# Designs tried in a protein design chat: VH-VL binders against Protein mesh. Part 33

Target 1, 209 residues: Protein mesh, of Bombyx mori (Silk moth) (h9jiq1r811to1019)
Amino acid sequence: GVAGIFGDPHIVTFDDLQYTFNGKGEYVLVRVDHSQLKLDVQGRFEQVPRNIHGAVNATHLTSVVAASNNSQTIEVRLRPQHAQWRYRLDVFANGKRVYFDRTALRVQYFPGVTVYQPMYVLNQSEIVVMFSSGAGLEVVENRGFMTARVYLPWTFMNQTRGLFGNWSLDVNDDFTRPDGTLASVDLNNFQSAHRDFAQHWQLTDREQR
Below, E stands for the ipSAE of ESMFold2; O stands for the ipSAE of OpenDDE; V2 stands for 0.75 times the mean of E and O plus 0.25 times the DockQ between their complexes.

## First folded at step 17 (VH-VL; framework fv_tafolecimab)

Design r2 (from q8 with heavy chain Y55H N105S, light chain S28D S31Y; at its last look DockQ between E and O 0.86; V2 from the best seeds 0.00; counts 0 for: pae E 2.3 > 2)
Fold by OpenDDE, look of step 17:
Structure r2 (fold): chain C 209 residues (1-209), chain A 122 residues (1-122), chain B 106 residues (1-106)
Amino acid sequence: as target 1 above (209 residues)
Amino acid sequence: QLQLQESGPGLVKPSETLSLTCTVSGGSISSGDYYWSWIRQPPGKGLEWIGEIYHSGYTYYNPSLKSRVTISVDTSKNQFSLKLSSVTAADTAVYYCARDSTYDSYYYFDYWGQGTLVTVSS
Amino acid sequence: EIVLTQSPATLSLSPGERATLSCRASQDVDYYLNWYQQKPGQAPRLLIYGASNRATGIPARFSGSGSGTDFTLTISSLEPEDFAVYYCQQWDNWPTFGGGTKVEIK
C-alpha cells in the first residue's frame, strides 16, 4: 500500500482516500505499534513563507522522521531556500547529517535501514528510505515543496494508524483517532478534517522526535 | 602522488573570456569520488569559491558568478577547465584548482594547484 | 551566502606562544567548518576538517574546536613555520571562506 502527502498539503491515505490538511506542527503520518512490527513516520508542517503578496494561509511539509523496529532514525528535512545549493534535502541518521551527492555515497547502510539517492539525481532532491521491516519512505523536493510517500508491504495491513489512515481497503475507517474512535469528518470542510481528526494525531513536545 | 596544475593566459583584456585548465596527474579524475573546484584569490585578499564539477559533468557554481562561469571536464585528458566571461579588473586574481574530498560526511579541499595569476588589463 | 568573520585580523606573537584564532559564522554551520593555512606564494593547506579533526600530517599542536556559529583554531606552541595566514571555510551552503587571520612574528 502507498500513502502520501503532497502540496499545501493534500493527503492520500493507504486506502486512496483524499483530504486536505493544513495544520501546523508535528503529526503522526503512520504509526504501527505491534509486538512484532513497529513503524513510526512523523511529519513536520510549517507555515508557508510570506511572498510579495503577503502572508500565505497554508502550510507545507518541511521534515519527515521515520523509524521501524530497531532501526536508526532517519530524518529528511527540506533545506531553507537560502541554504539550497548542492542539496535540496538534508538527511540525518540518528541526528548526524549524511550526504549522498557522490557515487560512493549514493547508497548508505545503517542499522535496520538503507538510505539512497536515485542515480538520476545528485542534489538530494529525492531520498529513498528502505527499512528492514519492508516499509519504505520516499521524499521528494520539487519547486520548493516536499512530498513524502510511504510504501508498505501487505504485512502492515490493518495495523496502520495516523494521518495516512488504517490500511484496510476500507476508507470508512481511515479517520481513526489515536484512542481508536472513528472520527466523523466532512470531506467538504477542510476544518473538519483537522478539528475532528488530524489534531488528535498532533505530537506533543514529549512525543516529538 | 596527486598533483594539480593550472595553465592558461596570465593576461586577459576586459570584456574577454578568461580560460584556464587544470591538469591532474598522479590520479584519474574519473577514478575516485571527488569534485573538482576552482577557487580564486585577489591580490592581498581572501579566497572565493568559483564552482566545481563532478567527473560525470555535474556542475555547481557560486551564485555570484554563475552567469559568467562555465566549468567543464575532459576525462580523456584528465583535465577540467574554467571559463569566466566578461571579465573586469575585479576578476584579477590567483586562480587555484583544487580537489574536493570527503571523509566521514565531511568535505574539504585537500589538494591544490600552485595557482596561476590572471591579470585583467587593457 | 554564509559569511565567516575571522578575528583578529592580525595576531602578533613570538615562537613558543599560544595562538588562538576565532571564526564566527553568520548562521549555524554545525560542525562543517574547515581550517586552512596559507604561506606567501603558496596554495592553502588543509589543517582541520569537521571543526576538530586534524588532517593527515598536521602536527598535534594544531587543534580545532567549536560548533554552530563559533569556532576556534588553536596553535598550542607556535613554531617558526606556523607564521602564515589562516582561513576558516564552510560548505553548509556553497563554500565560503573567512577573511583570514595573519599570524605574524612579534
Scores: ipSAE 0.333, ipTM 0.766, lowest interface PAE 1.6, mean pLDDT 93
Fold by ESMFold2, look of step 17:
Structure r2 (fold): chain C 209 residues (1-209), chain A 122 residues (1-122), chain B 106 residues (1-106)
Amino acid sequence: as target 1 above (209 residues)
Amino acid sequence: QLQLQESGPGLVKPSETLSLTCTVSGGSISSGDYYWSWIRQPPGKGLEWIGEIYHSGYTYYNPSLKSRVTISVDTSKNQFSLKLSSVTAADTAVYYCARDSTYDSYYYFDYWGQGTLVTVSS
Amino acid sequence: EIVLTQSPATLSLSPGERATLSCRASQDVDYYLNWYQQKPGQAPRLLIYGASNRATGIPARFSGSGSGTDFTLTISSLEPEDFAVYYCQQWDNWPTFGGGTKVEIK
């Protein structure tokens, strides 16, 4: 299965439920904590710079951090457009910046995870993260916005939690909070998704990767 | 041993195009997996990075110069070139070519040409 | 653009003295800072890369330190050949250079 986040924080869950929220800060996108299967994918959302006029408060995805089955932790971070040159995205492996800007560096191997950029890309506008667990993360920069997709094999089904839902094949329980309670979210009100559901998946500093 | 050498006219008239070539010897642009840069230094002043090229033709330029700069590569001649259009006296400088190299994810300019003075004067 | 400010502009010292050169970045550049030496009529020579790593063939009297916004190049005991201009250069974004510190004979 696949779940994703698009720049206007538009989310598509593993069960194909679609919603928008306006949260700021760090959130659990998907987490699996099973005896032999671990996954933790977190996203950071910041205010869009062009809302300097104060009329509209909007956020967008600016960083994704992921680890699985004791792999190294991979972070992919959006470069703001004014700071882009060779690189549209920055990539960190266990906190150390790594680069994919040369042919010899296109595919790199780290404990438990392989990171690469697609053929014909040298500007780090598209980064693919492949964990030995079978979990995959694709991060794409386009026109200054970050899109992220998480790809999971069926071995993760019914085991996910977080903003991407629980992959139960039933959209009616995707708004499940960390404590197991079901949120009543008004899909016509983007503040309801944050207030009633997403904020409960928000992380403190010590919980972030 | 790798060597870089700049060549081109030492005198250019205002509003014309400055054109320089860097010849690489003792190494290969196409197989070396490096970026190749132009850097300039006005007489008695500091250094300014102009831009760079990868052997595939992929380029990046200093934003303050971008509208006037073209860098190109000819891998069959093992050369890369600079064109700077609409020059003024402010473009008078020693022009260096340099190799942008990496070690353990650190990046730096490890090989430089000798430099060539280009004077913009009518 | 990341602006690098070097100080002092000129450092007048005698052979055998310790030289301390400063480079301050306008924003955090982590460890992505290099030092170059340039003698009159010559191209720059790489001294230090990644803030503190001595390039191949550079004498041990040259050392670099710092991270983030504040960096230092130290020459522990000046030799006659060390009287030159020194430039810092960052690589966190497109390359920019400091204005230079001239180390001259007192």
Scores: ipSAE 0.546, ipTM 0.803, lowest interface PAE 2.3, mean pLDDT 88
ESMFold2 (binder alone), look of step 17: mean pLDDT 93; pTM 0.949

Design r3 (from q8 with light chain S28D; at its last look DockQ between E and O 0.86; V2 from the best seeds 0.00; counts 0 for: pae E 3.1 > 2)
Fold by ESMFold2, look of step 17:
Structure r3 (fold): chain C 209 residues (1-209), chain A 122 residues (1-122), chain B 106 residues (1-106)
Amino acid sequence: as target 1 above (209 residues)
Amino acid sequence: QLQLQESGPGLVKPSETLSLTCTVSGGSISSGDYYWSWIRQPPGKGLEWIGEIYYSGYTYYNPSLKSRVTISVDTSKNQFSLKLSSVTAADTAVYYCARDSTYDNYYYFDYWGQGTLVTVSS
Amino acid sequence: EIVLTQSPATLSLSPGERATLSCRASQDVDSYLNWYQQKPGQAPRLLIYGASNRATGIPARFSGSGSGTDFTLTISSLEPEDFAVYYCQQWDNWPTFGGGTKVEIK
């Protein structure tokens, strides 16, 4: 299964439910917490920069952090457009910055996780993270905006929670809050998605990875 | 032993194009995994990075110079080149070529050419 | 652009003295800061990479420290060959160099 998050942010769950929300801060995208299988993927959202028309009341993804089982924690962070040269994204392995800007550095191995840049990419605009658990994360920068996709094998089915849903094969229960209650979300009103569902997945400092 | 050597005209007229070539010996541009840079130093002043090239032709330039700079590579001659257009007296400098190298995810310029003075005058 | 400000511009010392050279970055560059030595008529030579790691062949009297925005190059006891200009250079973004510190004989 695949779930994804895009620009402003537009979310596609593991059950193919699509919605938009405008929250700021850090949120749980997907979490799995079972005795033999752990996954934690979190996203940071910031206000979209002002454009020629003034302030924009929307947010975008600027960082994704992920770990699975006993792996090192991988963070992929969007670089500000004024700081882009050879690198469009920053990558951190357990807090240490790492680079993929040369052929010999294209694939790098860390405890529990492999991180690589696709062969055709030289500017770190696309980073792929593959955990030994089978979980995968793809982060792509395009024209100053970050998108992310989480790829999960069937061993994660029915075990996920967070903004990417529970992978139950039923879109009607993807708006499940941390306490297990089902949110009533009006898909025609992105304020409803944030107010009634997404904000409950927002992290406190103690919950952050 | 790896060596870099700059070559090109020492005098260039204002408004013309400055052209320099760096010849690499004792190593290969195409078989190495390095970036190849141009760095300049006006007389009595500090260093300014101009830009760099990967053997595939991929380039990055100093934003303040980008509109006037072209760096190219000729792997068959084991050379890379600098063109700086529309020069003025402010472009008078010693021009160095250098290798952009890595160790343990740290990056630095480990090999430098001896430098060539380019004067922009009359 | 990340601006590196070196101080002092000139450091007048005698052989055997300790030299302390400062480099301040306009923003956090982590440990991605290098030091180079340049003697008259020569290309720069790498001394320190990653704030604190001596390059191959660099004597132990050279040491680097710092992280974030404030960095120091220390020469514990100046030798005659150490009177030169020293440049810091950051690599957190496209490379920029400091203005240099000239270490000269008092």
Scores: ipSAE 0.430, ipTM 0.767, lowest interface PAE 3.1, mean pLDDT 88
Fold by OpenDDE, look of step 17:
Structure r3 (fold): chain C 209 residues (1-209), chain A 122 residues (1-122), chain B 106 residues (1-106)
Amino acid sequence: as target 1 above (209 residues)
Amino acid sequence: QLQLQESGPGLVKPSETLSLTCTVSGGSISSGDYYWSWIRQPPGKGLEWIGEIYYSGYTYYNPSLKSRVTISVDTSKNQFSLKLSSVTAADTAVYYCARDSTYDNYYYFDYWGQGTLVTVSS
Amino acid sequence: EIVLTQSPATLSLSPGERATLSCRASQDVDSYLNWYQQKPGQAPRLLIYGASNRATGIPARFSGSGSGTDFTLTISSLEPEDFAVYYCQQWDNWPTFGGGTKVEIK
């Protein structure tokens, strides 16, 4: 299954449910907490910078943090525009910055996870994270926007929670809150998605990676 | 032992194009472990990074010079080159070619050419 | 761009004395700061990389410290061959150099 977050931002759940999310802060994109299988993918959303027209009432994805089972924690962060040079994205493995801009560094192995930059990219505008659990994370920077996709094998079905929903082939259970309750969301009201569902997946300072 | 050597005209007229070549010996430019940079130093002043090239042809330029700079690589000759268009007196400097290396996720210029003075004068 | 400010511009010392050179970055560059030595008529030579790591062949009297925005190059006891210009250089963004500190003989 594949779920993703795009743009300003648009979320596509594992069950292909689409909704708009405008929350600011850090949120659980997907979480699996099983005795035999663990996955935690978090996203940070920040205010879109002001433009020539003034303030923009929108957020965008600026960071993704992921870990699975006993793997190292991988963070992919959007570099500020003024700092973009060789690197559109910064990558951190257990808090240490790592680079993929050379042949020998294009693919790197960490405990429980492999991280690589695709061969057709050199400026770290695209990073792929493959966990030993089978979970995959793809982060792409394009025209200043960060996109994230999470790829899961069938072993994760019916176990996922978070903004990417419960992967169950049933969109009706995608808006499951952390407490297990099902939120009633009006898909025609983006505020409903945030108020009734997404805000419940916001991470507190203590919970943030 | 790796060696870099700059070559090209030492005198360029204003508005013309400065053209330099760096010849690398004792190592291959085709190695994916390095970037290859041009750095200049006006007389009595500090250093300014101009730009760099990867063996595959990827280039990165100093934003202040980007519109005038072209860096190219010729792996068959083990050379990379610099072209700086529309030169003025401000472009008078010693031009260095250098290798960009990495170790333990840190980057540095470990090998430099001896530098070549390019004077812009009518 | 990231601006590196070196101080002092000139440092006059005698052989055997301790030299302390400062480099301040306009923004946080983590530990991605290098130090180079340049003698007249020569290309710069790498001394320190990653703020505190001596390059191959560099004498132990050279040491680097600092992180973030404030960095220091220390020469514990100046040798005659150490009188030169020293540059800091950051690599958090595209490479930029400081203005240099000239260590001259008193």
Scores: ipSAE 0.751, ipTM 0.885, lowest interface PAE 1.0, mean pLDDT 95
ESMFold2 (binder alone), look of step 17: mean pLDDT 94; pTM 0.954

Design r4 (from q8 with light chain G50A; at its last look DockQ between E and O 0.83; V2 from the best seeds 0.00; counts 0 for: pae E 3.1 > 2)
Fold by ESMFold2, look of step 17:
Parts: sequence; C-alpha cells; structure tokens
Structure r4 (fold): chain C 209 residues (1-209), chain A 122 residues (1-122), chain B 106 residues (1-106)
Amino acid sequence: as target 1 above (209 residues)
Amino acid sequence: QLQLQESGPGLVKPSETLSLTCTVSGGSISSGDYYWSWIRQPPGKGLEWIGEIYYSGYTYYNPSLKSRVTISVDTSKNQFSLKLSSVTAADTAVYYCARDSTYDNYYYFDYWGQGTLVTVSS
Amino acid sequence: EIVLTQSPATLSLSPGERATLSCRASQSVDSYLNWYQQKPGQAPRLLIYAASNRATGIPARFSGSGSGTDFTLTISSLEPEDFAVYYCQQWDNWPTFGGGTKVEIK
C-alpha cells in the first residue's frame, strides 16, 4: 500500500481517501505499532509566504522524519529555494547531515535502514528510504515543494494510524482520531479536515523528540 | 602529485566571451570523487566562486553570474573549461581552477591552479 | 546569499604574538566554514575545514573554533611566513568568501 502528501498540500490515504490539509506544525503521518514493525513517520508543515497565495492561508510540507524499531532516524528536509544550489533536500541520519552527490555515495547503509538517491538524480531532489521491514519512504522536491509517499507491505493492513488513515479498505473510517473516535469531515471544506481531524494528530513539544 | 593549470587568452575585448581551460594532471576528473570549480579574484580584491562541474557534466553556478556562465568538462582530455559571455572591465581578475573535495561529509577547495590573469580591455 | 564579514580588516602584529581573526556569517552555517591563507602572488591555501579541523600539512599553531554564525581562526605564535591574507568561506549554501583579514608585520 501507498499513501502520500502531494501538491499544496493534498493527502491521499492508504484507502485512497483524498483530502486537503492546511495545518502548521508537526503531525503524525503514519504510525505502526505491530510485533514485526514499529514505524513512526512525522511531517512538519510551515506557512507558505503570503505573496505566493495572496490572503489565503496555506502550508507546505518542509520536513519528514522516519524511524522504525532500532533503526537510525532519517530526516529529509526541504532546502529553501534560495538556498538550493547543489542540493534540493537535506538528509540527516541520527542528526548528522549526509550527502549523496557522488557516484560512490548514491546508496548508503545505516543501522536498520538504507537510503539512496535514484541513479538519474544528481542534486538530491529525490530520496528513497527503505527500512529492513520493507516499509519505504519516497521524498521528492519539485520547484520548491516537497512531496512524500509511504509504502507499506500488505501485511500491515489495519495497523496504521495518523493522517494517512488506518488502511481498513473503507474510506469511511480514515478520519479516526488518536483516541479512536471518528471525525466528521466536510471534504468540500479544506478547513474541516484540519479542524475536525488533523489537529488531533499534531505533536506536542515532548513528542517532537 | 595532483596539479591544476589554467590556460587561455590573457586579454579579452569588452562584450566578447572569456574562455579558459583547466588541465588536471596527477589525478583523474572521471573518477567521480570530486567537483571541479572556477573561482576568480579581481586584482587587490577578494575571492568569488563562479561555479563547478561534476565529471558527468552536471553544473552549479553562482546566481549572480549564472546568465553569463557555462562550465564544461572533457574527461578524455582530463580538462574542464569556463566560458563567461558579455564581459566588461569588471570581469578583469585572476581566474583559478580548484578541486572541490570532501572528507567525512565536509567539503572544501584543497587544490588550486596557480591562476591566470584575464584583462578585459578594448 | 550568505555574507561572511571578517574582522579586523587588518591586524598588525609582531612575530611570536597570538593572532585572532573573526568571521561572522549572516545566517547559521553550522560547522560548514573553511579558512584559507593567501600570500602575495599565490593561490589560496586551505588551512582549516569544518570550522576546526586542520588540513593536511598545516602546522599546529593554526586552530579554528566556532559554529553557527561566529568563527575564529587563531595563530598561537606568529611565524614570519604567516603574514598573509586570510579568508573564511562557507559551504552551507553556494560558496561565498569573506572579505579577508590581512595579517601584517607591525
């Protein structure tokens, strides 16, 4: 299965439910707590400058952080467009910045996780993170915006929580809050998804680290 | 013993194109271990990075010069080159080629050519 | 553009004295800051990379410190060959150099 954040910003859950998310701060995208896989993928969203979107409030994905049982924590962070020269994205392994900008460095192995830049990419605009469980994360930069996709083996169906839904094959329960209650979300109102569902997945200061 | 050597005309007329070549000896551009840079220094002034190239041809340029700069590589000759178009007197400088090297994810310019003065004058 | 401001512009000292050169970045560059020495008529020579690491062949009297926005190059006891211009250079974004500090004989 696959779920992701696309565009400015648009979420597609593991059950193919689509909705707009416009929150600011750090949120749980997907969390898995299974005997064979513990996965935590978090996203940071920041305000898009008003001159890009006029008076309408908008956010965009600027960082994705992922870890699984005893793996190193991988963060992929968007570089501001004015700071993009050799690299479009920064990649950190347990907080240390690492680079993929030479042939010998395109695939790098860390405890519990492999990170690579696709062969045709030369500027770190696309980064793939593969955990030993087969869970994967793909992060792509295009024109100053970050897109992220999470790939999970089918054996983790019904095991996910967070903004990417619970992967039940039923879109009607994807808006499940951390306490298990179901949010009533108006898909015609992009503010409803944040107000009634997504803000409950926002991380507190203690949960950020 | 790695050496870099700049070559090209020392005098260029305004509005024309400055063209320089850096020849690398004692090492290989095609190894893929390094980036190769052009850096200039107007007489009596500081240093300005112009841009750099990877052996595959992938380039990065100083944003203030990008519209006028082309850097290219010829791995068969172990050379890389600079073209700077539409020059003015402000482009008069010593031009250096340099190796952009890495250790432990930190980057720096460890080898430099001796530099060549290019004067832009009518 | 990350602007590097070096101070002082000129440092007049005698051999044997300690030299302290400052480099301030307009925004954090973490530890991605290098120091170079340039003597008249010569290309720059790498002294320090990543704020504090001496390059190969650089004498122990040269040391670097700092992180973020404020960096220092120290020459513990000046030798006659150390009278030169020193440049800092950052690598957190496209490379930029400071304006230089000239260390000259008093």
Scores: ipSAE 0.435, ipTM 0.765, lowest interface PAE 3.1, mean pLDDT 87
Fold by OpenDDE, look of step 17:
Structure r4 (fold): chain C 209 residues (1-209), chain A 122 residues (1-122), chain B 106 residues (1-106)
Amino acid sequence: as target 1 above (209 residues)
Amino acid sequence: QLQLQESGPGLVKPSETLSLTCTVSGGSISSGDYYWSWIRQPPGKGLEWIGEIYYSGYTYYNPSLKSRVTISVDTSKNQFSLKLSSVTAADTAVYYCARDSTYDNYYYFDYWGQGTLVTVSS
Amino acid sequence: EIVLTQSPATLSLSPGERATLSCRASQSVDSYLNWYQQKPGQAPRLLIYAASNRATGIPARFSGSGSGTDFTLTISSLEPEDFAVYYCQQWDNWPTFGGGTKVEIK
């Protein structure tokens, strides 16, 4: 299954449910917490910078942090435009910055996870994270926006929670809150999605990676 | 033993284009392990990174010089070149070509040319 | 860009003395800081990479320390050939160099 977050921002759940998310802060994109299978993918959303017209009432994805089972924690962060050089994205493995801009560094192995930059990219505008659990994360920078996709094997079905929903082939259970209750969300009201569902997946300072 | 050698005119007139070539010997530019940089040093002053090129042709430039700089690579000749347009007296400097290497995700310039002085004067 | 400020600009010492050179970054560069030595009429030579690792062939009297924004190059006992200009350089962003510290004979 595949779920993703795009733009400013649009979320597609594992069950292909689409809704708009406009929260600021850090949120659980997908979480699996079982004895034999663990996955935690978090996203940070920041205010879209002001433009020539003034303030923009929107957020965008600026960072993704992921870990699975006993893997190292991988963070992919959008670099500020003024700081972009060889790298559109910063990559951190257990807090250490790593680069993928050379042939020998294009693919790097960490405990429980492989991180690589696709061969057709050199400026770290695209990073792929492959966990030993089978979970995959793809992060892409395009025109200043970060996109993230999470790829899961069938073993994760019916186990996922978070903004990407419960992967169950049933969209009706996608808005499951951390407490297991189902939120009633008006898909035509982006405020409903945030108020009734997404805010419950916001990470506290204590839970922040 | 890797060696880098700069070559080109030592005198350029204002508004013209500075053109230098770095010839690499004892190693191949086609190695994906390295970037190839141009760095300059005005007389009695510090060092300024101009830009770099990867063997595949990817280039990155100092933002302050980007509009005037072009770096190219010729893998068949094992050379890479620098062009700096619209030069002024401020562009007078010793120009170095250098290789950056990497170890454990840390980078450094490990090999340098001897440098070539380019004077901008009418 | 990241600005590296080196101090002092000039350091006058005698052979055998300890030299301590400072490099401060305008923002954190983690450990992505190198030190170079440049003698008159020569290209810079790599001394230290990743803040504290001596390059190949560099004598043990040279050592680097620091992280984040504050870095130090130490020459434990100056040899006559060590009188030169020393530059710090960062790789957190596009490469930038400090202004240099000239170690001259007193």
Scores: ipSAE 0.704, ipTM 0.872, lowest interface PAE 1.0, mean pLDDT 94
ESMFold2 (binder alone), look of step 17: mean pLDDT 92; pTM 0.942

Design r5 (from q8 with light chain Y32W; at its last look DockQ between E and O 0.79; V2 from the best seeds 0.00; counts 0 for: pae E 2.4 > 2)
Fold by OpenDDE, look of step 17:
Parts: sequence; C-alpha cells; structure tokens
Structure r5 (fold): chain C 209 residues (1-209), chain A 122 residues (1-122), chain B 106 residues (1-106)
Amino acid sequence: as target 1 above (209 residues)
Amino acid sequence: QLQLQESGPGLVKPSETLSLTCTVSGGSISSGDYYWSWIRQPPGKGLEWIGEIYYSGYTYYNPSLKSRVTISVDTSKNQFSLKLSSVTAADTAVYYCARDSTYDNYYYFDYWGQGTLVTVSS
Amino acid sequence: EIVLTQSPATLSLSPGERATLSCRASQSVDSWLNWYQQKPGQAPRLLIYGASNRATGIPARFSGSGSGTDFTLTISSLEPEDFAVYYCQQWDNWPTFGGGTKVEIK
C-alpha cells in the first residue's frame, strides 16, 4: 500500500482516500505499534513563507522522521531555499547529518535501514528509505515543496494509524483517532478534517522525535 | 601523487572571457568520489569559491558569479575548465583549481593547484 | 551566504607562544568548518576538517574546536614555519571563506 502527502498539503491515505490538511506542527503520518512490527513516520508542517502578496494561509511539509522496529531514526528535512546548493534535502541518521552526493555515498546502510539517493539525482532532491521491516519512505523536493510517500508491504495491512489512515481497503475507517474512535469528517470542509481528526494526531513536545 | 595545474592566459582584456584549464595528474577526474572546484583570490585578499563540477557534468556555481561562469569537464583529457565572461578589473586574481574530497561525512579541499594569476587590463 | 568572520585580523607572536584564532559564522554551520594555512606565494593547505580533525600530516600542535557558530584554531607552540595566513571555511552552504588571520612574527 502507498500513502502520501503532497503540496499545501494534500493527503492520500493507504486506501486512496483524499483530503486536505492544513495543520501546523508535528503529526503522526503513519504509526504501527505491534509486538512484532513497529513503524513510526512523523511529519512536520510549517507555515508557507510570505510572498509578495503577503501572508499565505497554508502549511507545507518540511520534515519527515521515520523509524521501524529497532532501526535507526531517519530524518529528511527540506533545506531553506537560500541554503539549497548541492542539497535540496538534508538527511539525518540518528541525528547525524549524512550526504549522498558522491558515488560511494549514494547508498548507505544503517542498522535496520538503507538510505539512498536515486542514480538519476545528485542534488539530494530525492531520498529513499528502506527499512528492514519492508516499509519504505520516499521523500522528494520539487519546486520548493516536499512530498513524502510511504510504501508498505501487506504485512502492515489493518495495523496502520495516523493521518495516512488505517490500511484496510475500507476508506470508512481511515479517520480513526489515536483512541480508536472513528471521526466523522466532512470531506467538503477542510477544517473538519483538522478539527475532528488530524489534530488528534498532533504530537506533543514530549512525543516528538 | 595527485597534482593539479592551472593553465591559460595571464592577461585578459575587460569585457572578454577569462578561460582557464586545470590538468589533473596522478589521479582520475572520472572518480565519483570528488568534485572539482575553482577558487580565486584577489591580490592581498581572501578566497572566493567560484564553482565546481562533478565528473558527470553536474555543476554548482557561486550565486554571485553564476551568470558569468561556466565550468566544464573533459574526462578524456583529465581536465576541467573555467570560463568567466564579461570580466572587469574586479576579476583580477590568482585562480586555483582544487579537489573537493570527503571523509567521514566531512568535505574539504585537499589538493590545490599552484594557482595562476589572471590580470584584467586593457 | 554564510559569512565567516575571523579575528583578530593580525596576530603578532613569537616562536614558542600559543596562538588562538577565532572564526564566527553568521549562522550555524554545525561542524562543517575547515581551517587552511596559506604561506606567501603558495596555495592554501588543509589543516583541520570538520572543526576538530587534523588533516593527514598536520602536526599535533594544531587543533581545532567549536561547533555551530563559534570556532577556534589553536597552535599550542608556534614554530617558525607557522607564521602564515589562516582561513576558516564552511561547507554547510556553498563554500565560503573567512577573511583570514595573519599570524606574524613579533
């Protein structure tokens, strides 16, 4: 299954449910907490910078943090535009910055996870994270926007929670809150998605990676 | 032993194009482990990074010079070159070519050419 | 652009004395800071990389410290061959160099 977050931002759940999310802060994109299988993918959303017209009432994805089972924690962060040079994205493995801009560094192995930059990219505008659990994370920077996709094998079905929903082939259970309750969301009202569902997946300072 | 050597005219007229070549010996430019940079130093002043090239042709330039700079690589000759257009007296400097290396996720310039003085004068 | 400010501009010392050179970044560069030595008529030579790692062949009297925005190069006991200009250089963004510190003989 594949779920993703795009743009300003648009979320596509594992069950292909689409909704708009405009929350600011850090949120659980997907979480699996099983005795035999663990996955935690978090996203940070920040205010879109002001433009020539003034303030923009929107957020965008600026960071993704992921870990699975006993793997190292991988963070992919959007570099500020003024700091973009060789690197559109910064990558951190257990808090240490790592780079993929050379042949020998294009693919790197960490405990429980492999991280690589695709061969057709050199400026770290695209990073792929493959966990030993089978979970995959793809982060792409394009025209100043960060996109994230999470790829899961069938072993994760019916176990996922978070903004990417419960992967169950049933969109009706995608808006499951952390407490297990099902939120009633009006898909025609983006505020409903945030108020009734997404805000419940917001991470507190203590919970943030 | 890796060696870098700059070559090109030491005198360029204003508004013309400065052209330099760096010849690498004792190692291959085609190695994916390195970037190859141009750095300049006006007389009595500090250092300024001009730009760099990867063996595949990827280039990165100093934003202040980007519009005037072109760096190219010729792997068959084990050389990379610098072109700086529309030069003025401000472009008078010793020009260095250097290798950008990495170790333990740190990057640095480990090998430098001896530098070549380019004077912009009418 | 990340601006590196080196101080002092000139440091006058005698052989055997301790030299302390400062480099401050306009914003955090983590440990992406290198130090170079340049003697008259020569290209810069790498001394320290990653803020605190001595390059191959560099004497132990050279040491680097710091992180973020404040960095220091220390020469524990100056040798005659150490009188030169020293540059810090960051690589968090496109490479930029400090203005240099000239270590001259008193």
Scores: ipSAE 0.713, ipTM 0.873, lowest interface PAE 1.0, mean pLDDT 94
Fold by ESMFold2, look of step 17:
Structure r5 (fold): chain C 209 residues (1-209), chain A 122 residues (1-122), chain B 106 residues (1-106)
Amino acid sequence: as target 1 above (209 residues)
Amino acid sequence: QLQLQESGPGLVKPSETLSLTCTVSGGSISSGDYYWSWIRQPPGKGLEWIGEIYYSGYTYYNPSLKSRVTISVDTSKNQFSLKLSSVTAADTAVYYCARDSTYDNYYYFDYWGQGTLVTVSS
Amino acid sequence: EIVLTQSPATLSLSPGERATLSCRASQSVDSWLNWYQQKPGQAPRLLIYGASNRATGIPARFSGSGSGTDFTLTISSLEPEDFAVYYCQQWDNWPTFGGGTKVEIK
């Protein structure tokens, strides 16, 4: 299964439910906490700059951090456009910056996780993270915007929580809060998605990264 | 024993193009997996990075100079070159070529040429 | 552009004294800061990489410290050959160098 965040945060869950939210801060995208299988993927969202018509009530993804089982933690962070020279994205493994800007560095192995950039990319505009658990994360920079997709094998089915839903094969329970209650989200009202569902998945400072 | 050596004219007239070549010996540009840089130093002043090239031809330039700079590589001659167009007296400097190397995800310039003074004068 | 500000511009000391050179970055560069030594008529020589790691062949009297925005190069006991100009250089963005600190004999 695949779930993702695109553009002005347009989310597609593992059950193919689509919605938009405009939260700011750090959120759980997907979490699995099973005795034999653990995954934690978090996203950071910041406000989109104003346009000519005034304040824009929208956010965008600027960082993704992920770990699975006993892997090192991988963070992929969007670089500001003025600082995008040789690198479009920054990558950190357990908080230490790593680079993929040379042939010998295209694929790198860390405890529990492999990180690489595709063969056609030399500027770190696309980073792929593959955990030994089978979980995968793809982060792409395009024209100053970050998108992310999480790929999970069927062994994760029915075990996910967070903004990417429960992967129950039923879209009707994808708006499940951390306490297990179901949110009634008005898909035509972006405030409803945040107020009734997404904000409950927001992290406090001590829960971050 | 890796060595870098700059070559080219020591005098360039204003508005013309400064052209330098760095010859690499004791190592290979195409098989070493390094970036190759040009760095300059006006007399009595500090250092300014001009830009760099990867052996495949990919380049990155200092934004303040980007409109006037071209760096190229000739792997068959084991050389890389700098062209700086529309020079003025402000471009008078010692020009160094250098290797951009990495260890444990830290980056630095570990090998430098001797430097060549280029004077821009009418 | 990340601006590196070195202080002092000139440090007048005698052989055997301790030299302390400062480099301040306009924004955090984590530990991606290098130090170079340059003697008159010569190319720069790498001393310290990654804030605190001595390059191959560099004597133990040279040490580096700091992270983020504030960095220090220390020469524990100056030798005659240490009177030179020292530059810091960052790698968090395209490379930039500090303005230099000249260590001169008092």
Scores: ipSAE 0.439, ipTM 0.743, lowest interface PAE 2.4, mean pLDDT 88
ESMFold2 (binder alone), look of step 17: mean pLDDT 93; pTM 0.952

